# Ledger of designs, part 475: VH-VL binders against q0aze0

Target 1, 268 residues: q0aze0
Amino acid sequence: MKIILVNNRFKENTEKKAQEIAGQLSALNVEVIIDNGLDEPYAGTVDFIMVLGGDGTMLRAARRYGQRAIPVLGVNMGTVGFLSNIEINELAEYLPLILREEYSLEARMMLEVAVFQQQSLLTRVFCLNELLLRSNSPRMLSFALEISGQKLEPYRGDGLIVSTTTGSTAYSLSAGGPIADPQLDAFIVTPVASHIINKRPLVVSPEREISLHLLEEREAIIGIDGQIKMDFGAENRVLIKRAPHPLLMVNLKAKPFFTSIDRSLQRQ
Key: E = the ipSAE of ESMFold2; O = the ipSAE of OpenDDE; V2 = 0.75 times the mean of E and O plus 0.25 times the DockQ between their complexes.

## First folded at step 22 (VH-VL)

Design RC12 (framework fv_ragifilimab; at its last look DockQ between E and O 0.93; V2 from the best seeds 0.88)
Fold by OpenDDE, look of step 22:
Structure RC12 (fold): chain C 268 residues (1-268), chain A 122 residues (1-122), chain B 113 residues (1-113)
Amino acid sequence: as target 1 above (268 residues)
Amino acid sequence: QVQLVQSGAEVKKPGASVKVSCKGSGYTFTGYWMYWVRQAPGQGLEWIGVINPDSGGTKYNQKFKDRATMTVDKSISTAYMELSRLRSDDTAVYYCARGREYETYLGAFDLWGQGTLVTVSS
Amino acid sequence: DIVMTQSPDSLAVSLGERATINCKSSQSVLYEYDNKNYLTWYQQKPGQPPKLLIYWASYRESGVPDRFSGSGSGTDFTLTISSLQAEDVAVYHCQQYYSTPLTFGQGTKLEIK
């Protein structure tokens, strides 16, 4: 068995723990690769990904490895979040199950975000939570939203979030988006401080495509999962689709989403 | 082992073009954004543009948009920067540099080529 | 464009003493979405390309001695060398990568007094 341990290099405790766990796994004849984000993603074949840290680390891991259809386990290390399944102090208990591959998987839809520069593809990114388009100034943006070729009325506001259902409890929630069942595949399109007071979030089929572009010569910023930043101008276009592969999240421990959301949200 | 190797020094006349190459090795070439930066003698650094070696997507400094052309040959892990209509004030050391961030061009540069001196004189 | 201004243009510091270089951006390079400052410091020795020292304003690149530190947020940033060594003689550059065009300071020449 080969396992990638994903940790956060900016969190010293996660690095230390990664080393400890690596040692433990090695003692069990498990090959271990540690990914702290410093280097490029490990290109070799692996059987399991263990994410040590919080939601941020999971998001990074999802972007780096989600397309490879590898089971990903979130191991929380004292943070509040929605993406971890077990606590670090529970790892020893569940380790035998991991090694025996006795766990269930939950497929989580990811976004495919394509950013174009003058009609040419600049980059493509897969992400688990959301894309944020937001003004780079205190002034509102005017931007166009198209859904499967249907042009909506121009949006005027601070920005827009396109989120997965997984991401519904992230930035989209702060912007007034609905909480979505993570087992549902859908886009959530949430306006950010819309000029229209009653502008409502949209729940969109994952079969559709979402396109964004500015209607003015203004500078905006694209944010992805709260970790990736790109500038966005009038010459740019974003195309958002369902990623061709979902993230396979490991369920070792029952974690009832709807019975715990209030508690989790209160802690954030 | 991880390095960027640039082509040799160039001497050009005003109005000519120069094409500088930058070969990456020791890492996944297509996984990192490639930047071009120049430095005139005794001056600071100036960003020319960035290219995604995988998609070929480019973003240029507006100052160079009409004169600079960035390309890549993925098969040999080589990036190219061509600057046309050269002027004397284009005399500088030109660097290729790798972006530290894997997923975005908005990042620091963690790997640099050795530089290519381009001299433009009549 | 975001203008980066370093100060001083040059300074001389005795061996073992603290060196401080400042960098100011014409607008904030703090991105509230990720709460990161898109600011980096490079060291450039004569005849060599720049070398990455600090990124995200305060994080040291691997291999960089701990006597180097970056601080600041928003528009004002500082590179500090706690105890200057002979090998630290170089030109230091700050750079913003908050938005394109990416821009650099004019550089600060650090010499031994």
Scores: ipSAE 0.909, ipTM 0.944, lowest interface PAE 0.5, mean pLDDT 95
Fold by ESMFold2, look of step 22:
Structure RC12 (fold): chain C 268 residues (1-268), chain A 122 residues (1-122), chain B 113 residues (1-113)
Amino acid sequence: as target 1 above (268 residues)
Amino acid sequence: QVQLVQSGAEVKKPGASVKVSCKGSGYTFTGYWMYWVRQAPGQGLEWIGVINPDSGGTKYNQKFKDRATMTVDKSISTAYMELSRLRSDDTAVYYCARGREYETYLGAFDLWGQGTLVTVSS
Amino acid sequence: DIVMTQSPDSLAVSLGERATINCKSSQSVLYEYDNKNYLTWYQQKPGQPPKLLIYWASYRESGVPDRFSGSGSGTDFTLTISSLQAEDVAVYHCQQYYSTPLTFGQGTKLEIK
């Protein structure tokens, strides 16, 4: 069995713990690849991904590995987020189940984000939480939103968030979007500081295509999962679709989303 | 092992074009953004543009947009930058560089080619 | 375009002493959503390409000696060499990657006094 251990080299104690766990797994004849974020994503075949850390580390793992249909387990290292399943001090207890593949999987929708420069594809990026389009100056944006070719009335404001249900508790929430059950598949489209009266958040079928572009030249930014940044201007478009594969999150321990939501929000 | 190797020095006359090559080895060539930067003698560094070797998509510094063309042949892990309508002030060392970030072109350059001196003289 | 200005243009420091190089950007390079400063420091020895030392203003690249550190935020940044070694003689460049065009400071030449 081959496992990737994903950690953050610069987060307190995470690097040492990852080395310790890798040693323990190697002693059980498990081949371990450590991904601390400094090297290329591992390209070879693996059976399981273990993420040591909080939601930010899981977001990077999802972008790197989420389209490969590999089970991913979130292991909390100190603060509770929305994406961990077990605590680090419980790992030894659950390890036999992991090795026997005795766990369930929860599918979490991901976004496929295609960014265009003029008429040409510049890049394609996957995303677990959200794409943020935002002004990068004191001036507001005027921008167009299309949903499956249906052009909505122009937006004016600081920007827009296109989120998964998993991302509903991230930046979308701060901008006034709803908290969504992460078991649902949907886009949540949340305006940021809109000057257009009654531009409300939209909940949109995951089968739709969402397109964004500016209606006048302004300095803007595309943000992905709060971790990937690109500049964005009048010659750019972005096209957002449901990604081909969901993130397959391992469920070893019941995680009561609704009863834990206030605690998780206060900690993130 | 992980390296960027550029083509050799060039001497050109004003009005000509130059095409510099940059071969990447020891890493997944299409997984990282490729940048072109130049440095005139005794002067600072100047960014020319960036190319996504996977998609072929490009962004250029506006200063070079009408004269620079970046391309990739991913079958041989090689990037190219062509600068046309050369002037004497285009005399510089031209570098290719790899971005540290693979998901965005807004990244630090963690790997550099050895540089290609292009001299433009009458 | 974000203009990067380094100070001083040249600097002479005795072996074993602390060297400090400053870099100022014309606009903030701090991205509030990840709370990171999109700034790098490169070392460039004569006849050589630049080498990455510091990214995100304060993160040391793997293999770079501990004596190199970066600090600062927003528009004002500092590269510090805590104990200068002979091999540190080079030109040092700061660079922002907050937005395109990516831009560099003019460079600071560091010499042994």
Scores: ipSAE 0.809, ipTM 0.897, lowest interface PAE 0.9, mean pLDDT 91
ESMFold2 (binder alone), look of step 22: mean pLDDT 94; pTM 0.956

Design RC13 (framework fv_ragifilimab; at its last look DockQ between E and O 0.93; V2 from the best seeds 0.90)
Fold by ESMFold2, look of step 22:
Structure RC13 (fold): chain C 268 residues (1-268), chain A 122 residues (1-122), chain B 113 residues (1-113)
Amino acid sequence: as target 1 above (268 residues)
Amino acid sequence: QVQLVQSGAEVKKPGASVKVSCKGSGYTFTNYWMYWVRQAPGQGLEWIGVINPDSGGTKYNQKFKDRATMTVDKSISTAYMELSRLRSDDTAVYYCARGREFETYLGYFDLWGQGTLVTVSS
Amino acid sequence: DIVMTQSPDSLAVSLGERATINCKSSQSVLYEYDNKNYLTWYQQKPGQPPKLLIYWATYRESGVPDRFSGSGSGTDFTLTISSLQAEDVAVYHCQQYYSTPLTFGQGTKLEIK
C-alpha cells in the first residue's frame, strides 16, 4: 500500500509529526510519499492520501490530488475545522481500519475554473471552497455574471463569490451567503458588498456553467480557496463548471454537521 | 540536477529578431510556469512575460506585448522567447526562470537559467 | 504598476557586522485572504543569475544561511544579514508578485568596507 502524507511546510509541528507517522507506516510495510507543498505533486499511483493539518492543508491536497479519485483523510492537528474527520491523537485507533480499507467515502463537489486572457486559455485550476472576484482598488467593480448563457443584470460592488456547498461556511458565509449541507451539489453565488439591493445570494444547479467578466476597465483579482491569487482585468474572463471528479473524503468517525455548526463556526 | 539551460550568446543588428531557447530538465516541465526576465548592463531586472507550458497560455508585460512571442515545445521540454524589431536598448542578458507556485503566474523564481547575452549593434 | 524602491543603492559593511537593505512598494503587497506578503529577495553575484533567498517576505529558502532574514509587511520590507561574510558581496533585489507586471527593486550593491 502506498500513501501520500500531506503536510504544511510552514508549520514545523506538522513536518515533525509527518516524519513520525511515515516511520510508523513504513514499519507496517506501507510506502509513504511526503508532500509538504514544496515539491511538485507526486505523479505515481497511490491508494490513499492522509492530510495532516487544518482546512488550509486539505484545500491544497484537494487541488493537487482531488481529480484522481483517491480517498483523502483529514487529520486535524489543531482547532476543529470543517474538513477533518479525526484528530491526530486518534490516528493509532483508526489506522487498522485505514490499512484494511474499512471506511466510507463522502463525495464533495469541486469547481473547475478556467481563466482566459482574451480568447486564449491561460490556466485551469480546481477548487474545493470558492472562487472570489473582488476589486483591487477603492473603486467598485461593474461586472457581468452569466449562468448557462443567461445574462443577469450587471453587478456593481466589491465583488462576487462562487462557492461549493463545502465552501458555504468559508468566505461565502462572511459575505452573507447561506450555510449549505455539504452533501448537496450546488453553486452558491454570493455578492460582496453589492450596491444593487436586488442582488441576493443564488443557489444554482451544479450542471450550470458560470461566466464572469468585467464591464469596464478596473483592477480586480480572483482568489481561489483563499490561497491562489490572479489578476483579473477587462481582458480576462473566467468560466466555472463542476469539476469532473469530486473530492473523495474518508469518513471514519461520524461528524454531526448540523448539531455542530455553532461550535465549528465559533472556533474558526 | 534540476536545471534550465539556455542557448548561447547572440549578436544582432537593429531591426532583426532573436529567439532564445530554455531547456528544463530534472523536473516535470509542464507543472511549472516559465518566466522570461532580462537585465540590461548595469541595470535591474525586468519581467518580460510568463507562459504556462501545459496550456501554452501567455501573459506579457505590456511593454513587450507587440514584440515578444513566447512558445513551448513540450516534447523536448523547451521554452522559447522571440523578441522582434530589436533596438540597441534591447542589449541585455535574457533569463528564463521557473516559478515555485504551480497554480498561478503571480510567483517567485526558485530556478534560473544561466542567461543569454543578446547584443544589438550595427 | 507596483514600483519597488530599494535603499540604499549601495552600502559598505565591515566583515562580521550587520547589513540592512530596505525595499518599499508603491502599494501594499499583503493579500488579506492568505495573510501573505507577496515579496521575495534575491542575491546576484557578478556574471550569475539571481539566487532565491527569502520568499513570502520572511521565509528562508533551503540552503540559505541563517544569517539572512527578511522582515516587514505591507509596503516596507527589510533584508538583514546579521554577520556579514566575504561571500555575501553581491547585488540584492526585492521582487513583488502581488500583481503583473512582476517588478523588481533597482538593486542594492553590498560591498566589504
Scores: ipSAE 0.857, ipTM 0.921, lowest interface PAE 0.7, mean pLDDT 91
Fold by OpenDDE, look of step 22:
Structure RC13 (fold): chain C 268 residues (1-268), chain A 122 residues (1-122), chain B 113 residues (1-113)
Amino acid sequence: as target 1 above (268 residues)
Amino acid sequence: QVQLVQSGAEVKKPGASVKVSCKGSGYTFTNYWMYWVRQAPGQGLEWIGVINPDSGGTKYNQKFKDRATMTVDKSISTAYMELSRLRSDDTAVYYCARGREFETYLGYFDLWGQGTLVTVSS
Amino acid sequence: DIVMTQSPDSLAVSLGERATINCKSSQSVLYEYDNKNYLTWYQQKPGQPPKLLIYWATYRESGVPDRFSGSGSGTDFTLTISSLQAEDVAVYHCQQYYSTPLTFGQGTKLEIK
């Protein structure tokens, strides 16, 4: 068995724990790769990914490895979030199940975000939570939203979020988006402080494509999962699709989503 | 083993063009954004542009938008920067540099080429 | 464009003493969503390309001695060498990567007094 341990490069305690766990796994004849995000993603074949940290680390891991159809386990290290399945102090208990591959998987839809410069593809990113378009100033943005070629009325506001159902409990929620069942595949399009007071979030089929571009010569930014930052100007376009592969999240421990929402949200 | 190797020094006349190459080795060439930065003698560093070696997507400093062209040949893990309509103030050491951040061009550089001196003189 | 201004332009410090280099950005380079400062420091010795020292304002690159440290947030940043060594003689550059164009400070030349 070969396992990638993903930790947070900015948190030394996660690195230390990764080393410790790596030692334990090695003693069990498990090959271990530690990924702190400073190097390129491990390109070799692996059987399991263990994410040590919080939601942020999971999001990074999802972007790095989500397209490879590898089971990904979130191991929480004292943070509050929605994406971890077990606590670090529970790892020893569940380790035998991991090694025997006795766990269930939950497929989570990811976004494929393509960013264009003029007509050329600048970059493509897969992400688990959301794409954010927002003004780079206190001023309101004007931008165009198209869904499967249908041009909506121009949006005017601070920005827009296109989120997965997984991401519905992230920034989209703060912006007034609906809480979505993570077992549902859908886009959630949530306005951020729209000029239209009653502008409602949209729940969009994952079969559709979402396109964004600015209608003015102003600078904006796009944010992906709250971690990736890019400039966004009039010369840019964003195309959002369902990623071709979902993230396979490991369920070792039952976590009732709807009964735990209030508790989780209160802690955030 | 992980390195960027640039082409040799160039001497050009005003109005000419120069094309500098940068070959990456020891890493997956297409996983890292490639940046071009120059440094005039005794001056600070100046960003020229960035290219995504995988997609070929580019973003230029507006200052160089009409004169600089960045390209890549993935088959040989080589990036190119061509600067046209050269003038004396283009005299500088030109560096290629690898971006640390994989998912955005807004980044910093963890690996540099050795630099290519381009001298523009009549 | 975000203008980066270093101070001083040149600095002479005795061996074993503290060296402090400042870098100011014309705009904040703190991204509120990830709470990171998009600021890096490089060391450049004569005839060599810059070398990465500090990234995200405060994190030391692997292999960089502990005497180097980065601090600051928003628009004001500082590179500190706690105890100057002979090999630390170089030009130091700050760089923002908050927005394009990526911009650098003018550099600070550090010499031994």
Scores: ipSAE 0.915, ipTM 0.950, lowest interface PAE 0.5, mean pLDDT 95
ESMFold2 (binder alone), look of step 22: mean pLDDT 94; pTM 0.961

Design RC14 (framework fv_ragifilimab; at its last look DockQ between E and O 0.92; V2 from the best seeds 0.88)
Fold by OpenDDE, look of step 22:
Structure RC14 (fold): chain C 268 residues (1-268), chain A 122 residues (1-122), chain B 113 residues (1-113)
Amino acid sequence: as target 1 above (268 residues)
Amino acid sequence: QVQLVQSGAEVKKPGASVKVSCKGSGYTFTGYWMYWVRQAPGQGLEWIGVINPDTGGTKYNQKFKDRATMTVDKSISTAYMELSRLRSDDTAVYYCARAREYETYLGYFDLWGQGTLVTVSS
Amino acid sequence: DIVMTQSPDSLAVSLGERATINCKSSQSVLYEYDNKNYLTWYQQKPGQPPKLLIYWASYRESGVPDRFSGSGSGTDFTLTISSLQAEDVAVYHCQQYYSTPLTFGQGTKLEIK
């Protein structure tokens, strides 16, 4: 068995724990690769990915490895979030199940975000939570939203979020988006401080495509999973689709989503 | 082993064009944004642009958008920067540099080429 | 464009003494969503390309001696060499990568007094 341990390079405790776990796994004849995000993603074949940290680390891991159909386990290390399945102190208990591959998987839809410069593809990113378009100033943006060729009325506001159902409990929630069942595949399009008071979020079929571009010569930014930052101007456009592959999240421990929503949200 | 190797020094006349090459080795060439930065003698560093070696997508400093052209040949892990309509103030050492953070072009550089001196003089 | 201004342009510091270089950005390079400062420091010796020292304002690149440290947030940043060594003679550059165009300070020449 070969396992990637993903930790947060900016949190020493996660690095230390990764080393410790690596030693334990090695003693069990498990090959271990540690990924703290400094290097390119490991290109070799692996059987399991263990994410040590919080939601942020999971998001990075999802972007790095999510398209490879590898089971990904979130191991929380004292943070509050929605993407970890077990706690670090529970790892020893569940390790035998991991090694025997006795766990269930939950497929989570990811976004495919294509960013264009003029007519050329600048980059393509797969992400688990959301794409954010927002003004780079206190001033409102004017931008166009198109869904599968249907052009909506121009948006005016601070920005827009296109989120997966997984991401519905992230920034989209803060912006007034609905909480979505993570077992549902859908886009959630949430306005950020729209000038239209009652501008409502949209729940969109994952079969559709979403495009965004600015209607003015203004400086904006796009954010992906709250981690990737890019400039966004009038010369740019974003196309959002369902990623071709979902993230396979490992479920070792039952985590009742709906019954834990209030508790989780209170902690954030 | 991980390195960027640039082409040799160039001497050009005003109005001419220069094309500098940068070959990457020891890493996945298409996985990292490639930047071009120049430095005039005794001056600071100036960003020219960035290219995604995988997609070929580019973003230029507006100062150079009409004169600079960045391309890549993935088959040989080589990036190119061509600067046209050269002027004397284009005299500088031109560097290619690899992004440390590969998820975005908004980045800093952990790997640099050795630099290519381009001299523009009559 | 974000303008980066270093100070001083040059300084001389005795061996073993503290060297301090400042870098100011014309606007904040703090990204509120990841709470990171998009600021890096390079060391450049004559005839060589810049070498990465500090990234995200305060994180030291692997292999960089502990005497180098970065601090600051928003618009004001500082590179500190706690105890200057002979090999630290170089030009130091700050760079923002908050937005394009990526911009650098004008550089600070550090010499031994």
Scores: ipSAE 0.896, ipTM 0.939, lowest interface PAE 0.5, mean pLDDT 94
Fold by ESMFold2, look of step 22:
Structure RC14 (fold): chain C 268 residues (1-268), chain A 122 residues (1-122), chain B 113 residues (1-113)
Amino acid sequence: as target 1 above (268 residues)
Amino acid sequence: QVQLVQSGAEVKKPGASVKVSCKGSGYTFTGYWMYWVRQAPGQGLEWIGVINPDTGGTKYNQKFKDRATMTVDKSISTAYMELSRLRSDDTAVYYCARAREYETYLGYFDLWGQGTLVTVSS
Amino acid sequence: DIVMTQSPDSLAVSLGERATINCKSSQSVLYEYDNKNYLTWYQQKPGQPPKLLIYWASYRESGVPDRFSGSGSGTDFTLTISSLQAEDVAVYHCQQYYSTPLTFGQGTKLEIK
C-alpha cells in the first residue's frame, strides 16, 4: 500500500509529525510519499491520501490530488474545521481500518475553472470551496454572468462568488449565501455587495456551465479557495464547470454535519 | 539536476530581432510557468512576460507586448523569447526563470537560467 | 503598475555588523484572503543570476543562512542581515508578485565598509 502524506511546510511541528507518522507506516510496510507543498505534486500511483492539518491544507490537497479519485482522510492537528475526520492522536487507533479499507467515502463536488486570455486558454485550476471574482480597486465592477449560454442581467458591485456546497460555509456565507448540505451537488452563486438589489444568491444545477467576464475595463482579481490569486481584466473570461471527479473524503469517525454546524462555524 | 540552460550571447544591430532559448531539465517542464526577465548593465530587473508551457497561454508586460513573442516546444522542454525591432536600450542580460508556485503566474522565482547577454550596437 | 522602491541605493557596512535594506511598494501587496504579503527578496552576486532569499516577505528559502531575515507588511518591507559576512557582498532586489506586471525594486548594492 502506498500513500501520500500531505502537510503544511509553514508550520514547524507538522514536518516533524509527518516524519513520525511516515516511520510508523513504514514499519507496517506502507510506502509513504511526503508532500509538504514545496515540490510538484507526486505523479505516481497511490492508494490513499492522508492530510495532516486544517481545512487550508485539505484545500491544497484537493486541488493537487482530488481529480485522481483517491480516498482522502483529513487528520486534525489542532483547530476543528469542516474537512477533518479524525484527530492526530487517534491515528494509530484507526490505522487498521484504513489498511483494511473499512471506511465509507463521501463525495464532495469540485469546480473546474478555466481562465482565458482573449480566446486562448491560459490555465485550468481545480477548486473545492469557491471561485471569487472581486474588484481590485475602489471602483465597482460591471460584469456579465452566463449560465449555459443564458445571459443574466448585468451585475454591478464588488464581485461574485461561485461556490460548491462544501464552500457554502466559507466566503459565500459571509456574503449572504445559504448554508448547503455538502451531500448535494450544486453551484451556489452569491453576489458581493451588489448595487442591483434584485440580485439574489442562485442555486444552480451542477450540469450547467458558468461564464464570467467584465463589461467595462476594470482591474479585478479571481481567487480560488482563498489561496490562489490571478489578475482579471476586460480581456479575460473564466469558465466554471463541475470537475470530472469529486473529492472522495474518508469517513472513519461519525461527524454529523447538522448537529455540529454551530461548533464548526465558530472556528471559521 | 534541476536546471534552466539558455542559448549563448548575441550581438545585434538596431532594427534586428533576437531569439533566446531556455531548456528546462530535471523537472516536469509543462507543470510550471516560464518567465522572462531582463537586466540592462548596472540596472535593475525587468519582467517581460510569462508563458504556460502546457497551454501555450501568455501574458506580457505591456511595455513589450508589440515586440516580444514567447513560445514553447514542449517536446524538447524548451522555451523561446523573441524580441524584435531592437534598440540600443535593449542591451541586457535576458534570463528565463521558473516560479515555485505553479497554480498561478503571480509568483517568485526559485530557479533561474544562467542568462543570455544580448548586445545591440551599430 | 506597482512601483517598488528600495533604499538605500547602496550602503557599506562593517564586517559583523547589521545591514538593513528597505523596500516600499506603491500599493499594498497584502492579500486579505490568504493574509500573505506577495513580496520576495533576491541576492545577486556579480556575473550571476539572482538567488532567492526570502519569500512571502518573511519566509527564508532552504539553505539561506539564519542571519538573513525579512519583515514588514502591506507597503513597507525590510531585509536584515544580522551579522554581515564577506560573502554577503551583492546587490539585493525586492520583487512583488501581487499583480502583473511583476516588478522589482531598483536594487541595493551592499559592500563591506
Scores: ipSAE 0.834, ipTM 0.909, lowest interface PAE 0.7, mean pLDDT 91
ESMFold2 (binder alone), look of step 22: mean pLDDT 93; pTM 0.952

